# VHH binders against q9y6x5, part 82

Target 1, 379 residues: q9y6x5
Amino acid sequence: LPPKLLLVSFDGFRADYLKNYEFPHLQNFIKEGVLVEHVKNVFITKTFPNHYSIVTGLYEESHGIVANSMYDAVTKKHFSDSNDKDPFWWNEAVPIWVTNQLQENRSSAAAMWPGTDVPIHDTISSYFMNYNSSVSFEERLNNITMWLNNSNPPVTFATLYWEEPDASGHKYGPEDKENMSRVLKKIDDLIGDLVQRLKMLGLWENLNVIITSDHGMTQCSQDRLINLDSCIDHSYYTLIDLSPVAAILPKINRTEVYNKLKNCSPHMNVYLKEDIPNRFYYQHNDRIQPIILVADEGWTIVLNESSQKLGDHGYDNSLPSMHPFLAAHGPAFHKGYKHSTINIVDIYPMMCHILGLKPHPNNGTFGHTKCLLVDQWCI
Key: E = the ipSAE of ESMFold2; O = the ipSAE of OpenDDE; V2 = 0.75 times the mean of E and O plus 0.25 times the DockQ between their complexes.

## First folded at step 3 (VHH)

Design j2 (framework vhh_8dlx_2)
Fold by ESMFold2-Fast, scan of step 3:
Structure j2 (fold): chain B 379 residues (1-379), chain A 124 residues (1-124)
Amino acid sequence: as target 1 above (379 residues)
Amino acid sequence: EVQLVESGGGVVQPGRSLRLSCAASGFTFDDYAMHWVRQAPGKGLEWIGNIYHSGSTFYNPSLKSLVTISRDDSTNTLYLQMNSLRAEDTAIYYCAAKRTYVKYGDWTIEFDYWGKGTLVTVSS
């Protein structure tokens, strides 16, 4: 019987939500499993980069998904929502579902995890759903559990993605306790549904389940805007990504563009590519632009207009507001164990260990997650 | 299918007031933040302000004392009230609708629709 793993992501689930709201179903899951209170994600703290880091164990500069909007200086291609299925963008790394299908000759299944509907190194997830935000959590769960029980070769790695609480975090902001309480209660109910479905189908006792997220959320305001148009004229640059990390491609001399930006606002840092802090691991890739602007927490970069966002992410990965959590349950995991912090890139080698796969070279450290696992010595 | 039709433009004398209207059809009006943008002859686009379904308004600081934006969601209509008009306010005035779509949780993905504009000439 090969080991099985279901990886679940609730987009934008800030770690501190666990302390400020009640999650009876998630707490029951944790009671008989493990909790990592903070996961330090990769910079930029955005959806596509961090979801790909979870499944590759690589920093963004190494896996190539460096933002949700990208430009590649060598090939002159643009990445947008209309061409996110071009394998070119995803081929700088090998995600775990590809390794699972190729090393062990097993199947993978996916309900909308970013990248799973793309053939990466000519390999697409064995079972997958094309992204559609209108598809309910229940339908995604029904497909995943069907594939886990009724596949040959067997599905040993499955992923499930859900857009909340990120969508509501943007709309209401994380400090809107009334609206966020309602949203988070609904998510807890979905976790209850997940556990009950797995028990009903006889999967619960033998399936490893990880519940995690890609990033957190911070409160924004119309009083905290950085108007880029007050700094520099549009004729001087091409804007590749805007907020809270702006990616600037100069149309004139890079130094001239940098000089126009460098002292424009006390609430953003302006970096030439080679001056980006080493701790971000955000420098060595052709898709990282010559000038990067990094807004301070809670500040939004705009182009002579207001912002509709009351919450946002993408900020410095050292900020606790940007951190998600990780909870896990199953035969590979201890029961009732709490751990303080791991790096998001550490999840990949841990998952490879659980599945018996040889990891591709990666930036994770298996030692950081060994205390979570029953077959490892924890000191 | 989506249509935004501005009206109320024309020739107006300096110092007077004018109210522009924008009638929306073909989409769910209350899902959109509604914007006013203008373009003076030979110049680029200048954002005037916007209004959310909640009624919250945000204005270009340079124009804040001169304009008021309002909306009537029961009639799918956006309004721009302009006071103390000057020759420099001569422009084509555009109504625009922006909506956020959630794709992989990203609430900042915006699609906008524009009207064809209405000309306001401040002159005697």
Scores: ipSAE 0.199, ipTM 0.556, lowest interface PAE 2.3, mean pLDDT 90
Fold by OpenDDE, second read of step 4:
Structure j2 (fold): chain B 379 residues (1-379), chain A 124 residues (1-124)
Amino acid sequence: as target 1 above (379 residues)
Amino acid sequence: EVQLVESGGGVVQPGRSLRLSCAASGFTFDDYAMHWVRQAPGKGLEWIGNIYHSGSTFYNPSLKSLVTISRDDSTNTLYLQMNSLRAEDTAIYYCAAKRTYVKYGDWTIEFDYWGKGTLVTVSS
C-alpha cells in the first residue's frame, strides 16, 4: 500500500505553549513520535502565506501568496480570506496535493486548508470542503477519515485545518493565562479526538500524521500603537495590509510617501520594496507593494488609534514568539525523538519523501529533517 | 466623528425582499471595503459579504444567492439587497468598514468601524 500522510494545522499555536501549558494528548502523541520544538516560519508570519509555504516548500516571494490581503495593481484584483478562490493568486506554485494527484494515481483530501478549494494548475483536491468557520472539528475530521478509508484511487495525502488557538490568541492575548489555558485545553482535547478516531478506524499504525501550525502569537497593548494618520494623510496612499506589516500603495510619488512614513515611529521600520532585508526573502514578487512598514514585536499599526486585538502575529520571522512547532507520528517517523529547530519550508521535501513524490524546486532542505525519519541517517 | 447608520429594517413577510442602507460619514468612504454582518437571536455574528472600493463583491457562500451588495461612493452609502427572505434571516444587520486588510477566519475583531445595526424580522 502506498504511504499515507495527514497534515494537521492548528492556527497560531505558538511553540512555547508546549512548555507553559499541559497537553496530555499531544504529549502522548509526541511520546510515540517526534517533536520539533521550534519551526522558523516565513516572513510575513501570517496564515495564508505560511500554510502555502508548508505545502510548497517556498518562500512567500516565490509562491506568490505574500499576505492574507493582497492587491495586484495591473489586474486590479484583490485577495483576502473572503476572496481567495481565483487561481490567479495560487498558480505561481504547485502545492503538494496537486503533485500527489498528478505524479501518481492517487487522490488528495482537504478540510479547509488554505488553497485547497481552488483549482491550481487546473487541478483541485479530489475531496475537499469549502472553507466555513462554522463547521465543527468533528465534522472536518469525519470527512477526512472517511476519505482516507474509502476512496478510489486511494487518498494518500490529506490536510486538516483548525482556526484555534489563533482566534483566541487575538482576542485574549497570549499572556492571558486563564483564557488561553481553557482554549489550549480544548485544542488538546481535539488532538485526543483525532487520535482516538484514527485508532478506532484502524488507521493509527499505518497513517503518518503531522501536527503543526503556521505561526505563533505576541502580546499587544493599547499602549503600543503606531497611528499612521499622525504621519501621513490617508489620501496619499492605499492601505493593502495593515498590521504588523503594512503594505502601502502610494497614490502620489512613492518617495514623498516614504519620506512621510520613514520617521513615523521608532518602533517601525519603513522599507522601500528594493530595500527590504534579504533575510526575509520578501522582495521578488510584483504582489509586494512599493512600501512596507514593519512594526516591532508587540506594536500595532493602526488608523485613528483603534485596535481590538490583544494578540497578533505577522512580525519578524526570527522572533521566537512567531514560531510554531511540529509533531509527527507514523511508520515514517522515529519514536520518542526531539529535534530543536527546522525551517518551515523544510516540511515540504520531507512530506514528498514520505509520499514518494518528486518535489518541485523548493527552498527547503531535506537534510534538516533526516533525523526525524526512520529510513534516513541522522547526521 | 465616524458614523455608520443602517436603515431599512423592519418586519417583513416570508418570501419578500428588503433593501438595507448604510450611510457613512466621518471617514474616507471610498478607501474602505464595506461589509455586512448579521446576528440572529442567540447566535454569533455571521458575515454576509463585502464590496471593495473597486466595486468587486464577495459573499458568504451560504447566502450568495439571496443577497446583493452595492455601494455609492458619491453619497457614501452601502446597500444590501435581500431576496426571498426566510424566518431564519431574522437578525440585526450591521454594516462595517475595513480597509483591504482582513484576518483569515475572524470577522468579529477586524473591522475598523461598526454601525449600530438595524433589526430585520421575517414573520408571517
Scores: ipSAE 0.000, ipTM 0.257, lowest interface PAE 12.3, mean pLDDT 91

Design j3 (framework vhh_8dlx_2; at its last look DockQ between E and O 0.01; V2 from the best seeds 0.00; counts 0 for: pae E 16.1 > 2, placed apart)
Fold by ESMFold2, look of step 5:
Structure j3 (fold): chain B 379 residues (1-379), chain A 124 residues (1-124)
Amino acid sequence: as target 1 above (379 residues)
Amino acid sequence: EVQLVESGGGVVQPGRSLRLSCAASGFTFDDYAMHWVRQAPGKGLEWIGNIYHSGSTFYNPSLKSLVTISRDDSTNTLYLQMNSLRAEDTAIYYCAAKRTYVRYGDWTIEFDYWGKGTLVTVSS
């Protein structure tokens, strides 16, 4: 019997929510498994890039999903959260579900993980749901568990994606204890439902389950706005992405655009592409624009004076507010072990190990996750 | 003040062609993907297609051979060319705008701006 893995993401689940709110169901899950308290994600700390980094083990510059909004100057193609189906965008890497289902007697299943409804390298997840935010967690879970139990060839790798607490984090802000407590309690109940469903179906003892997230959330404010219109005329550039990392395609001389922006706000760093800090691993892809603007934590880049967001993410990946957690349970994992940190790119080689897959070249380090696994020496 | 104003609707005979226009003002047109959406009487919204500043287009597969979307960034105008019209194409046609960047970082799709619509009636 090949080993099985379910990868679950609750979008925007900041690591310190675990310390600041109560999670009885998640605590029980961790008690019988492992916890990584902080996962250092990749820059920029946005949804599409970080979900693809989890399943490829690659930095954004290497897998090509460099933002939630992109422009490719060579092909003149555009990518957005409503226009994400062109395989062109995804084909610079091979995600784990493609590698998995190309093995003999193996299938992959997906409930709305980014990219799983796209034929990447002419291969789409064996079983999948087309993305639709109106589909309940219960329906997503029902489909995943049905596929895990009833498929031929058997599903050995499955993914499940949920939009919370990201949606509520944007709406209320992470500092709204009353609303976030209510939202996070609902998420803990969903984790309880997931575990109960797996137990009921006889999957719990032999299925490896990873519960993680792509990024955290920081508090925003109407008092922390950076107005680009006050610094530069729109006619001088095309805006590919706005906040908190703006992607600027100059229409005039690049140095002239840079000079107009560099003193725009003390709360924003302006980088020419070649000057982007090496620690971001965010330079060597044509989809990264010639100038990027990186707002300080909690600051919002706007084209006018207002913003409806109370929370946001996408900031510098060194910020603890941008970091998610990882919890895991199953036969591959120790029980009752807490680990301080890993890099988000380390998840991919660990998953490949669990599934007995040969990883593609990647940026992860298997040694960083050895202490989570029962078949490895913790050194 | 953002405005999207559709025009060119009216009564047209089956089998004919029709071109709709959408005049945009109050926002930076080339930062937006422009969309056409329609709603037949008593039905839900149906997405027709979109176009980016670069001229790249994507269409609803069921309509792909019947429609053409274009834009003129110098006049901030979006166009929809419809061919071989049928009675089933009777609808209110809306222009909509979506930023080419994601402001909220979530999967929920929301158009930033909508026009008021123009009625097309395909009738003998």
Scores: ipSAE 0.000, ipTM 0.217, lowest interface PAE 16.1, mean pLDDT 90
Fold by ESMFold2-Fast, scan of step 3:
Structure j3 (fold): chain B 379 residues (1-379), chain A 124 residues (1-124)
Amino acid sequence: as target 1 above (379 residues)
Amino acid sequence: EVQLVESGGGVVQPGRSLRLSCAASGFTFDDYAMHWVRQAPGKGLEWIGNIYHSGSTFYNPSLKSLVTISRDDSTNTLYLQMNSLRAEDTAIYYCAAKRTYVRYGDWTIEFDYWGKGTLVTVSS
């Protein structure tokens, strides 16, 4: 029987939540599996970019999903979380479910992972749910487990996405211990439900399961705002993305717009595209706008108004607050092994190895994850 | 059909108090966070604050000591109490409604419905 993999994402699950809250179900999962304490995500530390990096092994400049809001100057197309179905945006890379279906002639299944309800290179996940935030975790889990057991050709790669704790992290902020404790306990209960369902259906012992996330969360405040309207008139530019990374398309001379912005706030870095730090790997794509503003951790860019977000992400990927974790269990993984750090782009070549797929060229390094795997030497 | 109608504006002297009201109709008031926003002559929009159906409030820090927002869900009415008015408080005051939603984890505040505004002039 071919190896099978279920990839689960809890959006916005900051790595240090594991140390500050109790997760009995997740800890039982880890006890007989592996834990990577920190996953260094890609910049910008946003949902769509990082979810696509996990399944392609590419930096955002290479896979083309460079933000949650994008504009392509050549085609005049716009992308957003409510306008994400045009294959144009996704076609700069080949996600693992496409490779799985084409290379091994097997099925893929998806419960709402970003991009899985879009045909990419004329290939859509064999089984999928159209994105709908009102669909419960239980319904997503019921569909994914049904497809894992009852599909022809067999489902060998499955994905499951859940919006929490990101939604609550934004609403309450990660420092709201009372509300975050309640939210995180509910997530741990969902992990318990997942494990119980897989055991009940006879899947648990032969299925590789990865639980991870796309980014973390940091505390914001109405006392930490950068008012862009105080620095530059809206007639000088088109705003493509706002906070905490603003994407600016100038309507006048680029240097003139840059000069109005560069000293606007001590809590924001202003970059011409060619001056964006090399360590971000965020330059070589036409969807990256001519001027990028990067707010310091916990600062919010606004347009002459306050922000009601008490938590946010999108900040510098070197910040530990932006890092998720990775836990895994199954026949491919060691038991009781703890690893400190991997890069989020390293997940893709590891998953290809587990599934026996030839990875497309990617930015991950298989050597970084080999110590997690039973069939590899840890040296 | 959605309608937000602000009232209570007018001319007031500096240092006095004023209460604005916003009457909402055509949508389920309990499902929306209600906001106050103002626009002074020659300036952009300035967010004042909001109130959720739970009664939780958030204020612009620069205005927090000067204003109080409340709501009455039984009458679908939003209120803004302003104290110690100054000439710089002269503006058109807008009532706005936003349904909070989650899409791919992103929780965002965007205004769904706006009133036509009520003018407040602070002068002697």
Scores: ipSAE 0.285, ipTM 0.680, lowest interface PAE 1.8, mean pLDDT 91
Fold by OpenDDE, second read of step 4:
Structure j3 (fold): chain B 379 residues (1-379), chain A 124 residues (1-124)
Amino acid sequence: as target 1 above (379 residues)
Amino acid sequence: EVQLVESGGGVVQPGRSLRLSCAASGFTFDDYAMHWVRQAPGKGLEWIGNIYHSGSTFYNPSLKSLVTISRDDSTNTLYLQMNSLRAEDTAIYYCAAKRTYVRYGDWTIEFDYWGKGTLVTVSS
């Protein structure tokens, strides 16, 4: 039988939640599998970009999903969570579910994973759900497991997405122990439901399962605000993305806009596109705007508007608060092994290896995940 | 002071059409994407659609055939045209403003400004 892989994402699950809260179901999952304690994600540390990096192995500048909100000045197109269905945005890379279907006579399945309800390179997942936040985890899980069990050609790659604990992290802030405890307990219960469902269906022993996330969460405050209106008039630029990384499209001379913003706050770095630090791998794409503003950790860029978020993400990808984790279980993985760190782009070549796929050119390093796999030497 | 004021709600019979308006003041209206959201009794918020400052519109696929969103920047007014109304369309309808797009999956805390809502009741 061909190997099977289920990739699960709990949005905004910060890595250190595992140290600060109890997860009986997840810990049991880890005990029987592997754990990567910290995953260094890609800059910007946002949902769409990082989920696409997981399934392509590419930095954001390379796969073209450079933010949750994008604008293309040439075509005048916009991208957002409510407008993500145009293949124009996704076609700069080939995600693994497409590779899985094209390289092998196999099927892919998806429940709400970013990009899975869009034809990419004229290929769409054989089974998929259109994104709908109102659809329960149970319904998503039921569909995924049904497809894994009853498909021809067989589903060999599936993905499952859930919006928590990200939404709650934004609402309560990650430092709200009372509310976050409740939220994270619910997440653990969902993991329990997942494992139970797989066992009930006889999938548990043969299915490779990865549970991961796209980013973490940092605490925000009304006392840490950067108001752009105090530095520059609205008539001089178009705001494409706001916080904590603002994307600025100048309406006047770029240099003039830059000069008005460069000293706006000591808690914000202002970069011309060509001056963006190389370590971000966030320069070589036309969808990156001419000027970007990067707030320090915990600072929020605002206009003359009230902020309703007590937590946020999107900051420097070197910050531990932005890092998710990765846990895995199945025949491809060791049992009871813990690893310190990998890069989020390393997940793609690992998944390709597990599925027997030839990876497209990517930024991941297969060597970083060898210790997780039973068929590899751990160096 | 920022204000979003919805109007045009009321009691309508099934199959009828209704046009809602949202009057905006206190902020740069033409610099915001405007959204319509509704909440039925006992249910969560449901995103209806939005319109960019460019005029581009996007809709919830479940409602796309029944709704049209438009805006008039000269009067700072947002519109929602609803056709062929059904009982299940009974809800409080809100207009909301966002300079940037909402975060994936969360509609409750991502908008910059909210209206107070207008009640639409579809009943025979």
Scores: ipSAE 0.008, ipTM 0.277, lowest interface PAE 10.8, mean pLDDT 91
ESMFold2 (binder alone), look of step 5: mean pLDDT 81; pTM 0.811
OpenDDE, look of step 5: ipSAE 0.000; ipTM 0.270

